# Designs tried in a protein design chat: VH-VL binders against Vacuolar sorting protein 39 (VPS39). Part 10

Target 1, 267 residues: Vacuolar sorting protein 39 (VPS39), of Arabidopsis thaliana (Mouse-ear cress) (q8l5y0r16to282)
Amino acid sequence: PARIDAVESYGSKLFAGCYDGSLRIYSPPESSASDPSELHQETYVLEKTVAGFSKKPIVAMEVLASRELLLSLSESIAFHGLPNLETVAVITKAKGANAYSWDDRRGFLCFSRQKRVCVFKHDGGGGFVEVRDYGVPDTVKSISWCGENICLGIKKEYVILNTANGTLSEVFPSGRVAPPLVISLPSGELILGKENIGVFVDQNGKLLQTERICWSEAPTSIVIQNPYAIALLPRRVEVRLLRSPYPLIQTIVLQNIRRLVKSNNAV

## First folded at step 2 (VH-VL)

Design re5 (framework fv_recibokibart)
Fold by ESMFold2-Fast, scan of step 2:
Structure re5 (fold): chain C 267 residues (1-267), chain A 127 residues (1-127), chain B 108 residues (1-108)
Amino acid sequence: as target 1 above (267 residues)
Amino acid sequence: QVQLVQSGAEVKKPGASVKVSCKASGYTFTGYYMHWAKQAPGQGLEWIGEINPNSGGTNYNQKFQGRVTMTRDTSISTAYMELSRLRSDDTAVYYCARVPYYEYDLTGEYYYGMDVWGQGTLVTVSS
Amino acid sequence: QIVLTQSPGTLSLSPGERATLSCRASQSVSSSYLHWYQQKPGQAPRLWIYGASSRATGIPDRFSGSGSGTDFTLTISRLEPEDFATYYCQQYGSSPLTFGQGTKLEIK
């Protein structure tokens, strides 16, 4: 079977980005809705395979519902129109990008490639225009928009990149056990990982006087699925409510899981 | 004064259920987590689980999952722990204890432990 | 789960002597999440040291906590008669929360 590296929902359908570069589209069986005895026998059915969607593995995808676009990160960052998946734009400068963040309100994309952070803007006509290109002192491992600025998790520290002047200001040192994690919230506030805690900061990197999320071990990945925060720990997944005091809702012990994938499905 | 007062000793038969109460006074009940711990005769402490009195959310030690239920009643500032399908090795003193929220100092080095404990409730499971 | 091993299990000393109690974790625990409790027979435990090194309210200066990573220590500089009790370390860093098996301080 095909190795799936990214999953995203679009309406009732499921999109799967594969290691072979194909995009697979799954639909739920419609006859299940008319038979109450079959409620727990649901199986997503492969509707279509888009071979050659990418020449490299599809490592991340995001449905931008308000713009009817699918964003994909593979060899580069590409945008496809929904529902037909016609190619709208490919950001050639994002070749080799390792992380990205999308600001839907402003239509801004930022991504990191080695020691550079680049900003592009959706021009409303289907294209993307480069706004700025910033140098940073080390490889960026995590990136997110924070209001008009960009928060970066680089080796040894978290910094706020001021997009107007390109200056970096330190927030606090990153943990030594797990890689830095920068997670954006709809409010423009951030969750920053430090060892086994998630720390809340505002868009300027100022510490918020709110309770923190305490994971049982240092996470390697965190995904926000409102109202939950889902963290991948060395041998388990923890699901916590994104409401003070961030109680543990579920623990899942999994063999051989290496990555968490986001889904925009209403459940 | 801040106090946690637990219900009195219980004697139960194997297979029965027991419900222990922990009444809080002298502080804002919904501002603190409530934890429960077990101490068998002559043994150390074992964590059973926690409840957030504000949300009602719970987290249980897997050893007790499926047999323990924690609830609270905010109108009377009381937390409850119910343990079902009792067996002889459930004979123990059960404690409730509060843990303060860390609303401030998100990068601080100090985290308060279980700073106030109930007096304990002896549950005996026999014959 | 993180296992906390306390040593010695029993420590027999006289009033006026120095006591050193060890707590060793099977995995690294942030010092912020390591706490010590004192328990006397027939009584509930009482928070004694929190965050590895901070004395709880009302705890005498003769008590000090230290340590990081996997090795933590509770020290009593000069034992008083009321200090003879069982001491438990506890970690809050990962679920399930765990306690050490206790060190009993008893009169020699």
Scores: ipSAE 0.000, ipTM 0.387, lowest interface PAE 18.4, mean pLDDT 82

Design re6 (framework fv_recibokibart)
Fold by ESMFold2-Fast, scan of step 2:
Structure re6 (fold): chain C 267 residues (1-267), chain A 123 residues (1-123), chain B 108 residues (1-108)
Amino acid sequence: as target 1 above (267 residues)
Amino acid sequence: QVQLVQSGAEVKKPGASVKVSCKASGYTFTDYYMHWAKQAPGQGLEWIGEINPDSGGTNYNQKFQGRVTMTRDTSISTAYMELSRLRSDDTAVYYCARELDYGDYFEYGMDVWGQGTLVTVSS
Amino acid sequence: QIVLTQSPGTLSLSPGERATLSCRASQSVSSSYLHWYQQKPGQAPRLWIYDASSRATGIPDRFSGSGSGTDFTLTISRLEPEDFATYYCQQYDSSPYTFGQGTKLEIK
């Protein structure tokens, strides 16, 4: 099977971004109406393969449901109209971008490219306008909007980038083994990864509480699907309730998945 | 020992191209950005651009955009800067410089520099 | 682009004296992205102070950096013969990254 680097849901369908640059669309399982009392496992079926969707692996995707757009990160950051996947915009300055964050309320995109963080604004008409360009001291591994500020996970540290003046404020060290993870909550507050724990901070990087989410192993990806926090660990996914004491709700054994993406489209 | 060794001096005619090399040793070449800077005789430093040796991604000062190309060869830990359509005001010493690792002390800036390459453009 | 203006252009002092070198930016620069380099004739620049105030490895305690916003200063508390060189400030806050024109510290 094809190597899948990103998964996202759209309506009842699943979108899979592949290492070969193709986008694969899967339809929901077909239910037999012959005996509705019968329970059996059903599997999504490949409906369409969009070959040449990108020249590079599709490493991240996000459905912007309120705008009927698909955001993808591959060679660059691109926006495609849903459901037909016509190209709406390509952010050429995002060529080589390695991480991004979307603020749906304000229509703001930020991304990291080399040692820069760039901010673009959706103009409401279909285009994107560059707002600001900030220098940063090292390659950004994880990035997220936190209110009007941007939280960055760079080598060995979490920092808050003040968008008004470009200053960086240290939050805390990111840990030694696990990659830094910056995850936004709907409130604009953040969950920051450190080894096997998730730490809650406000939009200025101040600790919100002493209670933490404790994962069984260090996650490589975390997605918030309120009321759940879903973490990708080695060879499995852990689903935890996003309420103290953050109990483990479910463990799922998965293959061929490297990233988890939040979806607002539920069945 | 961390070291950057640049290619030797070049004399070129206006309109020609020059390609300067910068060979890295003593560290993991792909872990650090490489910058290039120009210093005209009796003048200060001018930033030309940077390359990420891991991805090959580049960012150029707009003043040099269209005339400069930065590349690297990871198999020999060497970065290159090619400047085309040379003019007399391109006469300068060109430096490569490694950007400081964001390590335990969060050090920033260009901590290791090559010895410089003098490029003379004359008719 | 951010323009960095250094003053004075040349500073003539004797060993044992205090030197104060200024770097002014045309717009605000985060302290985390302002660095100082020392350059001696015929040599490549050397990183001296990073993040406005942190001494690079091996740099003597007599050197200190300070400042924020648009005004930055490099201070040498007691000059020694080896300190006479040209000093450049550099901003790394926004592309294109820029250097000041330099302050040449020379023996009086």
Scores: ipSAE 0.000, ipTM 0.389, lowest interface PAE 16.5, mean pLDDT 83

Design re7 (framework fv_recibokibart)
Fold by ESMFold2-Fast, scan of step 2:
Structure re7 (fold): chain C 267 residues (1-267), chain A 125 residues (1-125), chain B 108 residues (1-108)
Amino acid sequence: as target 1 above (267 residues)
Amino acid sequence: QVQLVQSGAEVKKPGASVKVSCKASGYTFTGYYMHWAKQAPGQGLEWIGEINPNSGGTNYNQKFQGRVTMTRDTSISTAYMELSRLRSDDTAVYYCARDRSYYEWSLSYWYFDLWGQGTLVTVSS
Amino acid sequence: QIVLTQSPGTLSLSPGERATLSCRASQSVSSSYLHWYQQKPGQAPRLWIYGASSRATGIPDRFSGSGSGTDFTLTISRLEPEDFATYYCQQYGSSPLTFGQGTKLEIK
């Protein structure tokens, strides 16, 4: 079986981005019982393999339903038309990009590459044009739009990048052991990771509440599936409700899962 | 001076409720979580739960869920723990403790750096 | 919940000796969230070591903490009379927060 690095839903189907650069499409299960202890997709049926989709591993994907596009991060950032998967655009300046964020309302893409944060805009004609290019002091490990500005996890800090003037303002230091994580909520608010906790901030990086989410260990990845926060820990997945006091709902013990990835949370 | 001062000893009958207070001074009360712990005579410490003094949100150890209620009054920088339907095995010293690391964003650790002096609750017929 | 087992339950030693206190977790705990508290009779607990190995403010350098995963140790290189107390380990990596049952360090 192929190593899957990215998963995204499209209608009733699942798209899986693979290490070999292929895109695999799975159809939903048909009245079969799942193994309740496992996260793997044994009940889904492989419908199609797109072997030449990318030349490099596909590390993140996002369905942009309002625009009928599939965004993928691989060697660079590419956009494919849905449902046929024809190539619409490739952002060549995103070659070697390690993280991105999409603002669906404005049609803005931001990504990080080589201590740079670049902003592109989807023009109405099906193309993308560069808007801005900002210097940052270190490699960005996590990135998300926060209103008109961009929240960055860089080195050991969270900062807000002001897109109008390119200035950086510190939010707070990240943890010592775990890499920074910037997670967008449907409300437009953010969860920022610090060791084993998630801290809630508004779109300007201001603390919303002193209540926090506490996982059993520092997560390496967090996925929001409202009303749940799903965190990947060293040997398990924890599912918590996104409501104070953020109770633990489920723990799934893992043998061979290395990463849990959703769109916008690419490496 | 940074300190937590708890209310005095209480003697209650089985089935009654007790409400212990913990008054904070010398720091921003709403900036730090407050925890409560139980220590039965001659025994070790047991975590009861926590409260966020800013929001009033609470998280309880399931062992005490349904019998414990934590509240606070920000106007007097005081946290409260109420334990209902008291049993003889609730006889213990109850401590409040500050979670220092929540507000100190430069620190990577989560620990109790400041403790109240304790409140002895005796449950007897 | 994570169960912390401390051993031995009681250590009878003389001033000048080395003390080694063990804390074992039922599942892995990040060293960043393993802490030690000292408690004397009639007093509240006091933070002693945090993050498995960092001494709290004012704690003498004869105290050292070590360990990772499930096995943690508090060592006192040369006991002083004021060191005789009960020591508790605590984990803050998983809810509910838990303490060990304590190791009582007593004279002789």
Scores: ipSAE 0.000, ipTM 0.397, lowest interface PAE 15.7, mean pLDDT 82

Design re8 (framework fv_recibokibart)
Fold by ESMFold2-Fast, scan of step 2:
Structure re8 (fold): chain C 267 residues (1-267), chain A 125 residues (1-125), chain B 108 residues (1-108)
Amino acid sequence: as target 1 above (267 residues)
Amino acid sequence: QVQLVQSGAEVKKPGASVKVSCKASGYTFTGYYMHWAKQAPGQGLEWIGEINPNSGGTNYNQKFQGRVTMTRDTSISTAYMELSRLRSDDTAVYYCARSTYRVTYGSYTLYFDYWGQGTLVTVSS
Amino acid sequence: QIVLTQSPGTLSLSPGERATLSCRASQSVSSSYLHWYQQKPGQAPRLWIYGASSRATGIPDRFSGSGSGTDFTLTISRLEPEDFATYYCQQYGSSPLTFGQGTKLEIK
């Protein structure tokens, strides 16, 4: 069986990034008339394996539908044209990058590598141009655009990086057991992880409300499908409503799967 | 198989309260939201609210806020809807319905897949 | 709240004809959260089309759904006697969840 480290949807298909560096493409079940009570019986069918897609495990992927590009994080950050998967660009400066965030409206990419945060922009010719390179005090574990600023989950705390002047302002400590997790919302606001709790903040790191999302365990990734938050926990997925009191709607038990979020993902 | 079985018809006087039950079977009760909807005679459907059977958390349509209370008993997989201070315009069939999800074309969608048979509540003197 | 307006209120047709049922939302609704239910007298509603265009389990291929934004359509390409019922559109995109007032398909 192949180890799948990243998943992303493209039209009706599922893209799976594998530990061996291959990209696997799955098609949905033929019958759209399957009984909803037996939804767990539906499976995607492997249509194609792209061997040698990357030399290292594919850790994260994101379909940039408006630009007809697939972004992948592996040894570096690469962009492939859709639907044919021809290589469009490889960001060589992102070799060893461990986290990234894409701003679809502006066409801006930011990523972290060791103690640096780099910003690139997508030009009209399909290429990418470096905008700026910032120094940060420690290894970045999670990263997300927040308007024109960048929110970082560094080893022990959350900070906002002001892209105009390069200054860092502390939001709050990230917790001791779980690694930091930064998730962007469609509104431009963020959810920040602290152990099993999700905290809402604005683009400047200001707390928006006292109520929190309480996951059953600390999540490693979260995908937002408004009005729902879907979180990957150690042995299950929790689906919660993005509305106070953030109730648990569904739990899906997982076996041997590592799922990557569609919006942003930390390492 | 999944089944939602509701309690039988009720006749109440104005000002009374009514409590309708919805017993679930064939699935993990705490894994799915339960909703309630009202259908007055000859009229369309109106959403009343929802309950998370796992947490007990509820969300109500503002039109019924203050008169409706939703609860559940996880030991018998049963959801309840209580409507108080009944009026003649509360005469209706009340349905419970389970919401479920499906991922289709990369989109996460939610809909009502199973419905109870309905409970007729008549409010008259 | 999002108001769903269905038209026509009643549609009188004969078996074999094509039926087109409209649902218009007062605000934009994601296609993934627009659904259609069929209801016959004395019965609970039954899921018919979900996510604007996906047929529920057991629903014949003569039924199709389409639309996006504020305008959605349910089409029956060739009516059969069993198709005469009331059809409701519903949005699950924002609270409160709302239904249209229904379109009743009746035999001429």
Scores: ipSAE 0.000, ipTM 0.397, lowest interface PAE 18.6, mean pLDDT 82

Design re9 (framework fv_recibokibart)
Fold by ESMFold2-Fast, scan of step 2:
Structure re9 (fold): chain C 267 residues (1-267), chain A 126 residues (1-126), chain B 108 residues (1-108)
Amino acid sequence: as target 1 above (267 residues)
Amino acid sequence: QVQLVQSGAEVKKPGASVKVSCKASGYTFTDYYMHWAKQAPGQGLEWIGEINPDSGGTNYNQKFQGRVTMTRDTSISTAYMELSRLRSDDTAVYYCAREYTYDFETGSYEYAFDIWGQGTLVTVSS
Amino acid sequence: QIVLTQSPGTLSLSPGERATLSCRASQSVSSSYLHWYQQKPGQAPRLWIYDASSRATGIPDRFSGSGSGTDFTLTISRLEPEDFATYYCQQYDSSPYTFGQGTKLEIK
């Protein structure tokens, strides 16, 4: 089968974005219980393969349920209407974008490409309007909204981009070996990676607490699946609770290392 | 301004317990982890363990696990280290030290022991 | 546990000379978690260099730290009488946190 790089849920269906640029749609079959006292586990079945959904690997996807849109990051950032997947918008300025963040409350999109950070706003219809375009000193490796500001992991440091005036404020160095990781919490606060630890900061980059998440090795990817923080380390995944003292819940040893995929939480 | 002041020297018999105190002043006690280290006469430093003064959570070096207990009293900004079943090789100076997590001046996370207590000599003799 | 081995155990030098102190780790240690402490007889250790190369507040420019991976060095470009002390490297990369056995810098 095709290599899957992104997964997202939409209602009862599962969307899988593939390395070959195709989108696979899985759905559970209609479950009809002849005996209502019996519990039945639904299974996902491939419903459709959308070949040519993108010309490049689909590296990230997000269902914007309140807007009935699917956001995808591939050669650029595209929006497709749900449930039929008609193309609503393609952000041409996002060609070559490597990371993005969506602010669902305000309807704001930010993304990085080369040494630029661009902000677009959903206009309430099908369209997106450019708001701002900011220059940054180096390639952005990780990006996330933090309130009205944007936190960036660039090369070896974390900075807060003030969206009103375009100024950058240093938070702290991201570490020597590990890539910078900016992880957004539902509260709008952040977890920032520094080597083998996760540090909690507020929307302005100020330390929220002295307690940290300590991973056994420097992670290359961290995803939040409440109530868990899941980190991809060399040859293993560590699952920790997002509650002090952030205990290790599970270790998964990997024969083949795979990228962590965030699942949307619909509960 | 920032200081850690430890309790005075103790002389104990083998098998007894000793409890060393470390009183913090000049900063918010619950904002920084507290560590304890051992230094035997003429020897180097050995890490014993850490305590989060906010939660009371502890982590101990396995060499001391089962014999060491770290506690704190937030009302008087004081950390404690109790070592039980004392042996002659527990004779040492014991230090408390503050872990500096974030340096607002430099914007860096240090995780270094920036402030140390003066040390408490514990002598175990028959 | 990460073992830190310092060499030499004792350095006998005169004021005005250059001192080079080595700290070797049994496995890779991120430079962000390697620190150096100075200790004089009868005193508590004092943070001297943090994050392998950053001088702590008040530490004179003649002191410098360098290194990465398993090999770290503390250098004193021109020794002054007050620099004669024992220096310890320390790692905070993995628990249990460990110190080297120390290098004693003594007057020749």
Scores: ipSAE 0.000, ipTM 0.396, lowest interface PAE 18.9, mean pLDDT 83

Design zi1 (framework fv_zilovertamab)
Fold by ESMFold2-Fast, scan of step 2:
Structure zi1 (fold): chain C 267 residues (1-267), chain A 125 residues (1-125), chain B 107 residues (1-107)
Amino acid sequence: as target 1 above (267 residues)
Amino acid sequence: QVQLQESGPGLVKPSQTLSLTCTVSGYTFTSYYIHWVRQAPGQGLEWMGSINPSGGSTSYNQKFKDRLTISKDTSKNQVVLTMTNMDPVDTATYYCARDRYVTIFGSTVRYFDYWGHGTLVTVSS
Amino acid sequence: DIVMTQTPLSLPVTPGEPASISCRASQSISSYLAWYQQKPGQAPRLLIYAASSLQSGIPPRFSGSGYGTDFTLTINNIESEDAAYYFCQQSYSTPYTFGEGTKVEIK
């Protein structure tokens, strides 16, 4: 089986970005009536392989449904038209970028490269224009828009980057073993990872509620598909409802998957 | 009533070993870490190390690691600080202090809520 | 080691006025900071922990604020019994370190 490093939903399908640079498209199994009192693991079926999609491993992907674009992070950040996957744009300044976040409402992209955070804006004509470039004290492990500001997971801390003045405000320490994860919600609120726990904070990093999302294991990636949170765990994907007590809705068994990217596809 | 009390010699000669005892009462001895903090005359506070009295695990300020040992005696509710090769610069008031911990998103953060009265140790010949 | 710098080192104040003491960490320490009061001949007393949480038994005129590298201890409506040394302490990483202290003098 191919080593999969990124997963993203597109309609009813799953897109898997592979280490060999190929993009694989999976379809759900034929519908079978499931007892709602019991969740069974389901295996998606490979429908299509797009060989040569990228020359480097595909590390992350996101479907921008409102714009009919697929964003991919590989050697750089690239945008491909859906459904045909033709290359629309490549952000050359993002060569070597390790994390990114997309703000669909404003059309803003931010990404981290080394000790820099860069912001680009979609110009509506298919191109992207650089807005700003910020210095940060260390390598960013996770990044997400939070309103007009940017939340960063840096080594063992979560911080808020104020985009107007470039200042950093610390939120709290990340976990010891699991990498930091910053996930934005449609409301502008954030989910911050700490081991196998997801903590809810507002766009300024203040705690919103006592209740937590408890994953079965520490996730390496989380995708929000409202009303669901989809987490990549070792050997499986967990789907949980984004409503207290955050029950487990589905477990999906997939081979060699390493990353998930948030999606705007509601259907 | 929670109380911590230091005891030991008030005078130590250079190159000799210091031994101080912290005796605690008014709470469950094994439930809280004990810290040692010193203060040179007219100077600020310096954290030396701590012990978990339940398991006996210790943590030391690396400045003292080669000279400092912290041990416990659960039967007597006592923690003992031992420091070798004392020098005149080690002249200070030595305090033991009880751990105050809080858990923030799974991280344990430690402060010092109750302190002994302190014992002045003078190092001179 | 994380270095804690206090400003001012000496603070003369008049009773009834507010007093503020600043503490700056050489690196970010989140909210993991405490404030202690020490009167001559006495052991330190914990006033504030986790940057802003008031320790039980401490008068509400004491308050703490700050996050990251910059922290402030505020004493509203200062009283004569508040004449003492005040120390900040970081609990972010070992070795735990203290500021050099601020001497609050009533004049």
Scores: ipSAE 0.000, ipTM 0.379, lowest interface PAE 20.4, mean pLDDT 82

Design zi10 (framework fv_zilovertamab)
Fold by ESMFold2-Fast, scan of step 2:
Structure zi10 (fold): chain C 267 residues (1-267), chain A 124 residues (1-124), chain B 107 residues (1-107)
Amino acid sequence: as target 1 above (267 residues)
Amino acid sequence: QVQLQESGPGLVKPSQTLSLTCTVSGYTFTDYYIHWVRQAPGQGLEWMGSINPSGGSTSYNQKFKDRLTISKDTSKNQVVLTMTNMDPVDTATYYCARHGYEYSDLFYSPFDYWGHGTLVTVSS
Amino acid sequence: DIVMTQTPLSLPVTPGEPASISCRASQSISSYLAWYQQKPGQAPRLLIYDASSLESGIPPRFSGSGYGTDFTLTINNIESEDAAYYFCQQYNSYPYTFGEGTKVEIK
């Protein structure tokens, strides 16, 4: 069996990015029974394996439905046209990138590589053009667009990078034990991780509320699927309602999962 | 200079409603949450609730249920605590306190400034 | 609710000696713990936040340590003006809760 590191939905299909660099496409079962009394896991059927999609593990994928593109992070960041998966662009400057964020409305990509943050723009002609390249004081561990600015989780602290002038504004320190996590909300607001706590801030890093999400343990990944916040903890996933007091809705035991990925394809 | 000042009646009869006002000065009113904390004579501190003066959202200690309301008046830089059906066990010094995050210092600061407190005695 | 337990409840000390107060949470609160000083007739004053960070304006003889469930406030070389009640507080989750307080008395 293939180790799957990234999953993304496209229409009725699932795309699975694998550790071996292949992309696997799954279709829903045709024999789905109408049985509302028996809600169980359905089996998707492997439709196609795209061997050699990447030479390195595919660690993240995102369907950009409005642009008919698939974004993948592997050895570099690549864009493939949908539905046929023809190569549209490869961002060679993103070789060795460890984190990225996509702004679908503006068509802006940002990614971190070593101690640099780079911004590219989707050109109306179908290509990608470098906009800016910023120096940062340490390795970026988490990154997200926040309006026109970029929020960075660097070693033990959160900062807002002003894209117009390249200045960094401190937000607050991350935890001493857990690595930083930056999660964007559809509103442009952010959830920032500190140990087992999720803190709500606006796009300028200002505190929105004193009430916080309290996870049972420090998460390594958080995904927002309105109205839920889904956190990957050691040996389990916690699903919490994204509404005060953020109650625990469900706990799921998982095997061998490294990262949670948000689906951009509304179902 | 940052200042918080409580005001209200020093004496309330059992079953009556208490109304206390916290007036703030020396900083931007909408930048910090305001909390209410009380302390019975010779006892410890008890958290009651909070308000975000920007949005008006509130949080309450469930112990007070539906008898506690915290509101704000942005034009006067005031937060108001209203508590119904007062009982002698509610006799306490009531404090308002400012809650914020020290972003520039990269640390959280829970209650960095407190009002002087106002003693409320509940007696016939 | 998270219960905060302080020990000792009363601590007589001689000027120049160190004093230590312990605070234990009924469940993990990471580093979300503050220490306050309260003198008779006065409001509490923040001393330490995030378990070990000294609040601006507080003398450096005060220090805090701990993580998870066990925390300590230390006053090195105690002065007569340090006679007061000391309270720990968790701000990990609502409702915020305080320890019962420790009375520090100068002999």
Scores: ipSAE 0.000, ipTM 0.415, lowest interface PAE 14.6, mean pLDDT 83

